VHH binders against Protein farnesyltransferase/geranylgeranyltransferase type-1 subunit alpha (RAM2). Designs and how they scored, part 1

No score or structure here was measured in a lab: all are predicted.

Target 1, 316 residues: Protein farnesyltransferase/geranylgeranyltransferase type-1 subunit alpha (RAM2), of Saccharomyces cerevisiae (p29703)
Amino acid sequence: MEEYDYSDVKPLPIETDLQDELCRIMYTEDYKRLMGLARALISLNELSPRALQLTAEIIDVAPAFYTIWNYRFNIVRHMMSESEDTVLYLNKELDWLDEVTLNNPKNYQIWSYRQSLLKLHPSPSFKRELPILKLMIDDDSKNYHVWSYRKWCCLFFSDFQHELAYASDLIETDIYNNSAWTHRMFYWVNAKDVISKVELADELQFIMDKIQLVPQNISPWTYLRGFQELFHDRLQWDSKVVDFATTFIGDVLSLPIGSPEDLPEIESSYALEFLAYHWGADPCTRDNAVKAYSLLAIKYDPIRKNLWHHKINNLN
Unless a header shows other numbers, all headers, positions and changes below count from the first letter of the chain; antibody chains aren't numbered by Kabat.
F, E and O are the ipSAE of ESMFold2-Fast, ESMFold2 and OpenDDE, as the mean of both directions, binder to target and target to binder. V2 is 0.75 times the mean of E and O plus 0.25 times the DockQ between their complexes.
[cut] stands for letters that were removed.
The coordinates of atoms that the task and the answers printed are left out; those that the model quotes come from them. Centres of patches stay.

## First folded at step 5 (VHH; framework vhh_7pa5_2)

Design s01 (from h4 with T102P)
Fold by ESMFold2-Fast, scan of step 5:
Formats: sequence, structure tokens, C-alpha cells
Structure s01 (fold): chain B 316 residues (1-316), chain A 124 residues (1-124)
Amino acid sequence: as target 1 above (316 residues)
Amino acid sequence: QVQLVESGGGMVQPGGSLRLSCAASGFIFSIYAMSWVRRAPGKGPEWVSTISGSGGSTSYADSVKGRFTISRDNAKNTLYLQMNSLKPEDTALYYCARDLTPYYDSSGSEFDYWGQGTQVTVSS
């Protein structure tokens, strides 16, 4: 980096409240100097190349310092307006930010700043965001900030074209990845005004195949319930879904409720929970819901017995 | 700060070989797909080849399949194009470009950074 001269700037004194005192004693002498210079330049409202460089140095050691991100944004907005190539200027800023993001993937300010840059950009590109998003998810497939930013991009660009395939890839890699299942749901909620019969059948088959592979995986059961609720009004396929779910609980609903030792094992407690929820929505099947929740409390999920009793008491 | 610098071009006879290099700096090279694009005299740009960020996936234009090989060295931030069995119609300025084409699309066509180009002339 180019070394800038700050001899014309007097660092501002550190505030005397307890928070400022704790920050001061936790950092090196060089950090104190950088912070003093930043306070001085901020007070002068200086929007210059040396101020931009100073913000980068501070972000390198203190990326959670919210004020410095706002200051950098103001500098970038000013300097881009004077640039002969605004697109190139902002693309270079995004390339700098990629490096910072790689080092701090769980820092909220970085992702917030990235959104601000895309809003400022005269021709932002969702395709440009994909490499860093893929890298971050490949490194930590459950990083909430990365998934939230990807969803923001889909909405900002009104582009969901490849999200279903992307979610499928992540689920194939790790069937237990709830973030991937959640993102798949995000696609259906936001990408389609109308679902075709073919799309509905294909999605149902995808869900059923994943459940069949690992019946005791909570994620696809939660997803199935959400998908059914989302599209129930468009196409009623409850009987097919209910019949499928019933294959994982044997004949337990036809047996008398006795001691836990007398009840058979089932392939999925989540199937039983799914069926209980479905039956609980209709007064005509309330008795089935009560029995299913009772079985969960007694044998199939006794750790959550108080939750199941609460569900029974709140049935309509 | 972002730079793509091509080298390795030159004059070669039909049937000859050349290896092009592209030195990249100023961005995280390993996460971006990279492409070679050529422009022959009097013609528009023609996409030649793309390689994924990891190097695990490659794609080629029909005109160069079986003759050209794209590769990369992420430790050196360098992209390569090995050109064999060169033909007069391969004569062009060859550019390396950062490719924004997503990993699920095998054909490169959206680029945000370009090198200055290196001239390849195939002539008998």
C-alpha cells in the first residue's frame, strides 16, 4: 500500500467513559494511533484517498467498528462520483471487500456494507456475488449471514432461476443441512406466483425420496409440512402425503395405548408428529391427533412430553 | 490494482503449438472462473475456453475442442492456454478475462475484467 503523511492532522483524544477505556487497554499503541487519526479525519469530514486507506487499515484490525464502515461508505460514495469509470471503481471496492469478507464471514457490518455497495452500483451483477457466496457456504454451509445475504440478492435482483438447483446440490452434499432446506422453501415462497402440476409432483417426489433415504431426519419433514401449507389451496394432495407419512409409523394408531414396553418401534417420530399436526387441523380427525401426540409423549419423543400435552390441550 | 497480463503469443506455422499465460492480481483469483476470448481481424470476440475457480470443470468452443487445453495454478494466480495443432483461423488477439458465468453454466460469456491481449499469428 502507499504510505500517506498525517503530519497535518492531530489525533483526537480518546473519550473517558468505561467502554472507550476498555477498548483502549485491549489494543496496541499502533491501533490507538489509527483510531485517533480516524476520529480526527471523521470530525473534519475528510473524504480523501488517505482517509480511504486509513479506514482499510482500521477494518483490518477492528472490522466490528460500525462507525468506520459508515465513514468508508461516505468516502467511496464521494470518490466514485468523481471517478471517470464508476463501474470499475465500485468493482475494485467489491474486490477489496471480498478479501475482508473471506477473513470475517460472520461480521454483520461487512454484509450490510456489501448491500449498500450494490445499491450504489450503476450496473450491479448477481453473477459477481456468486463466487464469494459459494466459497463462504462451501467453508461453512450453515452460516446464517451468508444465507441471509444470498436471499437478499435474490430479492434485490428478482432472480431465483438457479436457487432450486443450488439448494438441491447442498442437500445432496449434506441431507441434514437445514439451511439448504430453508433456502429451498425461500425459493417456493418468493420465486413462483403459481406452481404447475408437474412442479408440484416433482417437488413432492424430491421430498419423499429424501425422507425415504433418512426417515428420522427432521429437516425434510419440517419442509414437507411447510410446502404442504404453502400450496394446499392450489392443489389438494393431502391424502397422498398422509398415506406416505403413515408408512413410517406402522400400525401404531390401531393399537391400544398402554405401557411404552408394549408399543412397537416406528421408522420416524417426525412422521408421527407430521400426522398429528395434520389431523389436529380438522375436528373430524381430532381423536387421531390426540392419539398421535399421546404416543409421542409416552414412547416416541418422551423428552418433549410437556410440549405434546400442550399440543393436545390446544387442539381446536 | 486489478490486473490481467497475457503473455506467450507469437508467430507460429500451421500445426505448431503455443502456451499462453495470464498473470492475475488484485482479486481472489481462486474463487473466480477464468476464460480465454479471442478476436480475429475484422471479427467480433469469440469465446474460446473457461475453467472453474477450483480447476475442476473446463469447457471449450467447438472450434478448439481436442486442440486447446485450459489450466490454472491458483498458488501462482496464473491462467494458461495450451494451444496445439494451430490453424490459420486461430490467428487472433487472445484475451484472458474474469468470468462471472455461474458454476452451473458451462459456457462462459459474462466478463468484468479483461487483459490487454496477446497476439497469436498462424501463418505459413
Scores: ipSAE 0.409, ipTM 0.741, lowest interface PAE 3.0, mean pLDDT 87

Design s02 (from h4 with T101S T102P)
Fold by ESMFold2-Fast, scan of step 5:
Structure s02 (fold): chain B 316 residues (1-316), chain A 124 residues (1-124)
Amino acid sequence: as target 1 above (316 residues)
Amino acid sequence: QVQLVESGGGMVQPGGSLRLSCAASGFIFSIYAMSWVRRAPGKGPEWVSTISGSGGSTSYADSVKGRFTISRDNAKNTLYLQMNSLKPEDTALYYCARDLSPYYDSSGSEFDYWGQGTQVTVSS
């Protein structure tokens, strides 16, 4: 760590209209100094090594400060253009960013900046992104920013070849991991222009097998609905899927709607919701949808009864 | 900032042993796989060994299997190569490299950082 000289720069004061004690406590003398120096260097449009170091110090204490990320990007672009080895320069910047990212895993600016660096890089590598993505997902397997960035990388590099297996591994680790199921859907939407009937049948079997293991898991039911809708022109909401879902609700649709204590238990309230949605798409089966949503409201998911009534009203 | 500094090379007689070290700084050492790559006089670069970030998996070139052992100390940010039963054909400049290839092995070896190398000479 080099100590840079700022004797030629006068810090610009922090301006605030808030005079509350709490607001004053938020500003340490160190923070005031760093922000004052940053404002001064930005006003001078200084793109120097000391300015780069200052942005790193500010990002360490205020990583959500959008202006500092934009300033750092301008400095990096300038310094990169003067470097004998642009690839090495940008790789070192990505290594610095790895540390910052690990300390701030849910910061939008960090992931946005990372995308900007890859766009700037003359030979970016998806494999170089994988170590930090693995570390972050191992720490929090449902981190929206990590999953979003991985999807962006797949699109940026046009590389999906390992994503289905990756999603399968995460689902095997935690069958309730909705982020992994969402990523699997991302694969089917984006990875292939032409999908064979064999691939569709194999995927349907995968979904049904996972539902059979844990019928009261919302994730694969939501996924099944989305998958059937995505491929409606080829799958046509096959009676096989409806028959499968029906196995988890017993005979509740054949029974009169009584009080909650008169209705039997079912293996999956999500199966009933899935069938209600399916039947609600066709006017000929509207009555089945109404009954299914009503059963959810009175017994199988009463906590969300207002949602189910809203669903019924939207069928009109 | 980022540095890979090799040490431990030298001259040794056939059948001898040497231990190479690589001190890493400027990146999160523990999340990256690391490799040893050598370049013999008049030959192209030859991959020698790789160790995963956690140290849980290792791989070796057929020419060194059973003789060389790769290891790492993530607390010290240091990579090691224990070389036993050295042969004249092991004479080379040995490089420490950060290895991206083990995560999904579709593109072969992909190294983005290299040390300056340490010379190993095996002669009678």
Scores: ipSAE 0.326, ipTM 0.695, lowest interface PAE 3.8, mean pLDDT 87

Design s05 (from h4 with T102P Y104W)
Fold by ESMFold2-Fast, scan of step 5:
Structure s05 (fold): chain B 316 residues (1-316), chain A 124 residues (1-124)
Amino acid sequence: as target 1 above (316 residues)
Amino acid sequence: QVQLVESGGGMVQPGGSLRLSCAASGFIFSIYAMSWVRRAPGKGPEWVSTISGSGGSTSYADSVKGRFTISRDNAKNTLYLQMNSLKPEDTALYYCARDLTPYWDSSGSEFDYWGQGTQVTVSS
């Protein structure tokens, strides 16, 4: 890293000193100096190499400081316009950002700034984004920010070609990974406005196979309901899907509602919830929905008793 | 600051050996595939070899298979090309390049960063 001289700049004091004087370890003498210099350079609207380096130093200690990211973006936009190779300049900025991202995987500002850089880039590349996305997901497969950014890239580049296979791979690695199931739904919502009979049958089989492996896994049941809603004109609560769900609740619906001790165990409370939702969508099966939600409240998911009562009250 | 700096070129007799190095800085070296590409006088660029980010997979042009070995040291951010049994037709300027070809795509290599190159001359 280059060492710049700031002897011509007087640091501006922190605006609210009380919190900073009773400070935690992050408000050291060095931090106060860096923040003072940043305030001074911002007030001067200085868009220089030393200002760019200063923003990097501040981001190392305070990556959630919104003002510094906005200031860095202004400096980068200015310096990019002065560069003989704009593409190379922005690619180098993205490479700097990759390192910052690796050190701060759950920082919202980093991913927001990355989006701004791609929008500024004259020839942005989804291929360039893939290595860092893979690294980050391999490290934490449920990182909300990484998944959100990948979805943004798919929309920005209008490229969904590998997303279904990618979601499948992550689900094979961890069947409970709700982020992977959510991403699979993102694919169907955004990549497809028409689904073929083969695609529909293959997707339903994929869902049912995953449910069969772990019937008490909430993710594929939530996904199945969403998939059904997305393609309601093709599925319309296909009797095959309803029959499949019914295999996980035994004969519980034919039994009188008594004490919880009198009711049998079932393979999946989520199957019962799925069926309750299905029956609740049709006035002709409202009584079945009421019974199913009541059974969830009494025995199969009593922790969420108030939710089930709310569902009953909101039936048409 | 992103840089790719090649070294290790020179003059060698046919049948000789050279080891090229490429020092990388300014990006996370270990996550990107890296390639060697050469350009002989009066000819277009020819892809020579690629190594995956982890170093777990390598590929070579038919003209160099069995003679050249690509490797990397991710701790040192350095790419290498060990060139054995050199031939006059290996005479070229050798570039290291960052390879953006996706891990699922076998249709070829796409490069966004190039070094300045290092000259290899094999005298006949």
Scores: ipSAE 0.427, ipTM 0.744, lowest interface PAE 2.4, mean pLDDT 87

Design s06 (from h4 with T102P Y103W)
Fold by ESMFold2-Fast, scan of step 5:
Structure s06 (fold): chain B 316 residues (1-316), chain A 124 residues (1-124)
Amino acid sequence: as target 1 above (316 residues)
Amino acid sequence: QVQLVESGGGMVQPGGSLRLSCAASGFIFSIYAMSWVRRAPGKGPEWVSTISGSGGSTSYADSVKGRFTISRDNAKNTLYLQMNSLKPEDTALYYCARDLTPWYDSSGSEFDYWGQGTQVTVSS
């Protein structure tokens, strides 16, 4: 890039706690000068190529500086409106942002700015977003910002077609990836108003197969409960699901509550919690819920015993 | 600044070979699929070949399959097209293009960046 001349501008120091934070990050007088130049250009409402470059230099060292992102967005909006090819201009800006994002994967401002660029874009493309999303997820498959942005894209583009398969692939890669299970739930909530008998059967089989592989994995149990709450009219609690869950707790409900040493091990404390929740919704099975929560408090999850006592006290 | 710059074109006899190169800059080259697209005089663009970001998968138009080989060097941000057994029908302006076609859809090639093209002329 060409170096720009700022001799016609008097730097203005930032007089907030933010200035102190930036100076600590940028340990030289040159960095204080960059911040002063930015403040001066902001005060002048200058929307120029040199101002755009200056914002990039500041973002490179201080990406959490909210004011600089707002200023860059104003510059981009102005320059885009004067561009011969607005699509090309904004695509180049997104490519610049891809590099910044790789250096700062957990920065909220970057993803917020990206959303603003897509809203500004005359012909935005979900397909263009997929490579950076894949790279970021491959690097950190549980990055909250990446998952949140993907969900935003699905809603913005009204495109959910590939999300169920995508979630399945990431669950296959790491069955403990709660972000992937949460994304699968996002699909059902937003892409489907009703579920067909085939979809219901296939989804229940998927969930049960994953639980069977790792019964002490909280994610698919939480997902199963949530899935029931979405489609309770089609999900029969007195059927296959409850029977399946009971296979993971042995005969503990038939045994008297004793000392922890007298109670057997179970395959899943989450199965017991799932069943307690189910039984707690119906007055006819309240006693089963009380027993299940009591067993969790005494042996199967004693660290959270106060939570289990609270749940018992809130039963009808 | 985003740039795609093709080179390596020229004039060859039928049956000859050429190697095209495309130098990319201004974006993360390794994460995008890249394609070669050609435009013959008086005709619309014809897709020739695609390579995935990692280089792990490639695809070719039936007209060039077995004769052309697409490859990439992500360390050098460069895309290549090795063209063997060239025919007069291969005469065209060859463009490299950034390919937005996702891994699950091979039929809907969508390009957002194009180079300026490099001319290939096969004449007897």
Scores: ipSAE 0.509, ipTM 0.794, lowest interface PAE 2.1, mean pLDDT 87

Design s07 (from h4 with T102P Y103L)
Fold by ESMFold2-Fast, scan of step 5:
Structure s07 (fold): chain B 316 residues (1-316), chain A 124 residues (1-124)
Amino acid sequence: as target 1 above (316 residues)
Amino acid sequence: QVQLVESGGGMVQPGGSLRLSCAASGFIFSIYAMSWVRRAPGKGPEWVSTISGSGGSTSYADSVKGRFTISRDNAKNTLYLQMNSLKPEDTALYYCARDLTPLYDSSGSEFDYWGQGTQVTVSS
């Protein structure tokens, strides 16, 4: 790293707003000096190599400090315009950012800055983003920021061609990974204007196979309901799906409502919730919905009894 | 500063061996696949070998399979190519390259950083 001279700059003392942001972290005299220098350079609107290095030093110790990211972006935008090779300049900035991201994978400012760099880039590459995305998912397969950034990349590059297979691979690795199921839904919402009957049938079979493997897994049940809702105009509630869901609740709807001890166990409380929702949409089956929600409140999900009573009240 | 610097080239007789090295700096070496690509006089670039970021997966061109071994030392940010049983047709300028190949894309390899190359000459 280059050592820069700041002898021509007087550090500005910590202002009330800046002090309020930093008072919850440990201060050192070096940190106070860096912040004072940054405030001075920002006030002068200095967009220089020494200012760029200063922002990197501050980001290393305070990556959540939004003001410094905004200042760095202004410096990069200015310096990029003076560069002989804009693509190489921005690629080097992205390589610097990769290292910062490894230290702070759950920092919103880092991912937001990354988006800004890609928008600024004259020839951005989705392929360049994949190694860091893979590393972060391998480390934490449920990292919200990584999944959100991947979705942003798909929209930014208008490229969804690998996303269904990618979601399938992560679901196969961990069937409980709700982030992977959510990403699969993102694909259907954004990638397809027209869905074929074969695609719909294949997707329903995929969902049913995963439910059959672990019936008490909430993720594929939530996904199934969302998938049915998404394609309501093209695919009315499929009787095969309703019949399939019914296999997980036994005969509880035909039994009188008694004490919880007298009710049988069922394979999936989520199947019962799914069916209650379906029956609740049709006045002809509202009695079935009321009974299903009542059974959830009494026996199969009593922790959420207030939710089930609320759903019953909305039906009447 | 992002750099890829190759070394280890030279003149060798047919049947001889050479080990090429590529020193990488300015990016997180361990997360990127790395490749060796060669260019013989009067010919286009030919992909030689790729190694995954972790070093767990390797692939080779049919022309070098069984003779060349790609490896990496992520602690030293260095890529290697061990070349055995060298043939006159292996004579080329050998480049180290950062490989951006997507996991699920069959469109072929995309390289965004290249070294300056190191010359390998196999002659009697």
Scores: ipSAE 0.365, ipTM 0.714, lowest interface PAE 3.3, mean pLDDT 87

Design s09 (from h4 with T102E)
Fold by ESMFold2-Fast, scan of step 5:
Structure s09 (fold): chain B 316 residues (1-316), chain A 124 residues (1-124)
Amino acid sequence: as target 1 above (316 residues)
Amino acid sequence: QVQLVESGGGMVQPGGSLRLSCAASGFIFSIYAMSWVRRAPGKGPEWVSTISGSGGSTSYADSVKGRFTISRDNAKNTLYLQMNSLKPEDTALYYCARDLTEYYDSSGSEFDYWGQGTQVTVSS
């Protein structure tokens, strides 16, 4: 929201706010008590219900404290072995962790602990992981930790069956969501060792349709290049992809390079970058690559001119 | 501590109404789909109804469509089943269950937590 004007308000002196001072004192003393108890129980290697509860209290105030997560994991392993229903015990631990995770969406230790619990679980379920992942992504669709954990789950469970549809849904919600495009690439890298002609055609059509909607969106162009490189030995329609990309740059490659004012506008600077990269891979088309990078440096992406000059130098 | 506690069952005459409640605790209620499943004497479990975590989508077994309404109050961590036009065939123990249904999965429902059940008897 907009900044509010507080010029008419005099800040209260800390030393005269007895209520706030008492709250700070009580919090500090409680924290010292919890940490002291934790050190004592850790030194005794006590793996008890009271120790488990103590770790939860400490995690509530200090979730980045690595030692407490390691201690909790040892307690859970021990208590799980004493349980009549190991699956139910670990599922309850995951439910507790869901609340901790929701309160601390960018904490690395929480996701590491979650991975450890799934490895410990005798019958882990990817379906059980999905509600919290969906909630976290709905709240922050670019949360790196959530995306990384989802990818870890796909690999851990060897299950990619819903990932393409999921990425499609998030791209439909926000076509600029680079995390969704990155996840779609993760699918092709890890789920497929061979791509069928139908899958290839469908995926290229998906990419081209998204580019056509917003030609000046970097994400699908980066994705197209990555997809082309991943399946280069299968892509017999490089000419179709090149022809498609060429529709976004007009006739700039046939025009002489002049001043920026003499060059026309194009629908996508990313199309020109894509074509430059493609042509730069083959010595026979390096002249086209040099011209495309020069046009990017002069008019279509002058902010990155030093990058384009570097790309030209690397072609020779 | 995860708990699902059903209430609201009882005896009712054919054509009557009952409202079942399920109080949930120990997990983030709002992110999970929830279902009602019933078990009649001598029969296996029968899925009755499901509601999404947000409450935005609902589904019903053909045997209860138009008569039963599933709803939830995420602020109160409570699931409801409003049962109207009750029939003797609706006599069963009704369980609330946490539903791990995946939107893209056509393989059917998976439940990981169940309540103890609440008895519904439709009889004169």
Scores: ipSAE 0.369, ipTM 0.726, lowest interface PAE 3.5, mean pLDDT 85

Design s10 (from h4 with T102A)
Fold by ESMFold2-Fast, scan of step 5:
Structure s10 (fold): chain B 316 residues (1-316), chain A 124 residues (1-124)
Amino acid sequence: as target 1 above (316 residues)
Amino acid sequence: QVQLVESGGGMVQPGGSLRLSCAASGFIFSIYAMSWVRRAPGKGPEWVSTISGSGGSTSYADSVKGRFTISRDNAKNTLYLQMNSLKPEDTALYYCARDLTAYYDSSGSEFDYWGQGTQVTVSS
């Protein structure tokens, strides 16, 4: 490790009142010293190697300290401009940040700083970002910050070519992973202005295959509805989707509405909800929608009965 | 500080063997694919072999398939290249490189870090 001399700098005292000292865990003397040195160097506007090292030491113990990330960014921006190889300098900074990120995966400032570094980079690479993103999603497949950063990268680099396959892999690993289904939707929203007939057919088959595996999984049903809404004005859906959904509710719509005990079980309450939504869009099938929502309220999803009554009232 | 330091080069007669090592530091070695790239005197760089971060997949240039074996020890942050049945045309400076090739991207290799290289000379 590099050792830097601070003998020419007097640490500035941390200004806290008695209430803060009583209500918070007392800082170590080392942390007080580091913070005092940081305050002094900031007041001097010093953008030096020793200042950079100091920010790393503080981030190691206080990664949520907003001011230190701004100071480090200013130092990095200054030092990269004096570097003989700015690409190499920023790549090394990103490698340092990888370690910090693994230790603090849910820290907003770290991901924000990472975005700022890529914006400064003269030749940023999405390929460089993929290993850390994969590692962190493999560790915690529902980490909001990792998913958000991956989406930001896709937009920043205008590169979506791997995202459909990536979402498919994660859905194969865990069919209930709503983050993976949400990311698949992100692909269609942002990567495509127009969907081809082949792409539409392939995607509908993917969705139907996943529903067939676990009909009572909400994620692919929500996704199917969203996919239909996204492409409704661009490409008409195959009517086979409605027929497919109908296979999961039996003959429940032809039976009289009676007591819950007299109604059969169905393979998917989400199929019934999907069909109710679809039928509700057409005045000719409004009665089917009303019946479907009523059945959800009395038997197939009574916990959300107020939602179903609200949907019926909105049909008018 | 990021470093890639190659070792294990030397002089060997045709048909001989050498094992190259690359010691990595300053980044999370285990998550990045790593490659060996060589440059013969008066020629451009030639990709030799790549290994995935986990070590689960490897690939080789046609010129070295069956003779060279790439491996890694993630606990030691070290990359290896076992070179068997060496030929005079294998004479080159061998570089360790961090490979940014993505999991599902077969479009080509992109390298952002290079070592200084280690010289391999095959002659009688």
Scores: ipSAE 0.427, ipTM 0.758, lowest interface PAE 2.8, mean pLDDT 87

Design s12 (from h4 with T102D)
Fold by ESMFold2-Fast, scan of step 5:
Structure s12 (fold): chain B 316 residues (1-316), chain A 124 residues (1-124)
Amino acid sequence: as target 1 above (316 residues)
Amino acid sequence: QVQLVESGGGMVQPGGSLRLSCAASGFIFSIYAMSWVRRAPGKGPEWVSTISGSGGSTSYADSVKGRFTISRDNAKNTLYLQMNSLKPEDTALYYCARDLTDYYDSSGSEFDYWGQGTQVTVSS
């Protein structure tokens, strides 16, 4: 937009640039100039409009440079305090950051800086955060930085009202999206102090319906186990759930353990793992757990046979 | 750097048509819903129409439904309002606004940026 004058500032050269390390990274003359100017302004602790512009130019070419984000935050905090409209000032900073984020979706510093801006903002809005979060998840539904930031926003604003519906929509779009299942769990852990038995029953039915659609999908099986562990007092191990899981393994538990070629195929190895975990929690069903883990090691998941042997050894 | 600049207003007779434009700059236009809001002399603001970021969803106030059409060109960062069959009651200052409403929002529109407005006068 604007060109600022830096004639009163001498760029500081790269301090630790050894001759034999010059082959490691090749800098452009423009990059060296920008970095030199930044070092000089940082050493002077200059918090000015030209310093703000310089940080934007550096972030455009080197967004992973942690020091420049910290410097920009100090400048923004200072300039905000001198602004006649702090809300408008910070909203414009967030709009600038949206563009930077779109170009750098897996940059850790961007999401950290965004949190700092919201903490600084006198009237932050969760609704203002949603468009960029939605765009980034639509582009990469498993970007853990975006998911982590969304969870932080839910806690920061104490607002979970749309999170269950959002997780449901992403699971409908891609049933294998473990990030969406993880976010759904985040809702049950954090959203409510009091949860009704009807809500828990509806959630259990949702899980079973999703398992029925794709029995060999690990995500809802892992989620089911975690859900029952969280709500043990209210849900416990329902015989209906155990019977449901058993429908995916045929009659393998009644057959002798033989060679892999003699054992039938099953609809879900994850159902067998789920049942093994359930039976392993009770000494009275230990033998069933041992057999289930042995079947996983021999036929249904032999790649992880050392894990299954370890689980057997941990049973009392 | 963030700006919303309306244009296309003017004077027109009842039954006439006008096309309003809103030029947006300084933010990622395509990810935000956009709205038109009007204010008649001596009255409060009235929401007119909203369009989603992709342009796939539109909504209208009952008073303008069937007569007005909202659209957008994300390549040009421009919002439009085509106004047909104009009535004297449509006389107002028309504002372009960035709308923070999401698909899951259970309430009315929330706006964080406004243009200066463009005047529409319908008189015989």
Scores: ipSAE 0.522, ipTM 0.803, lowest interface PAE 2.1, mean pLDDT 88

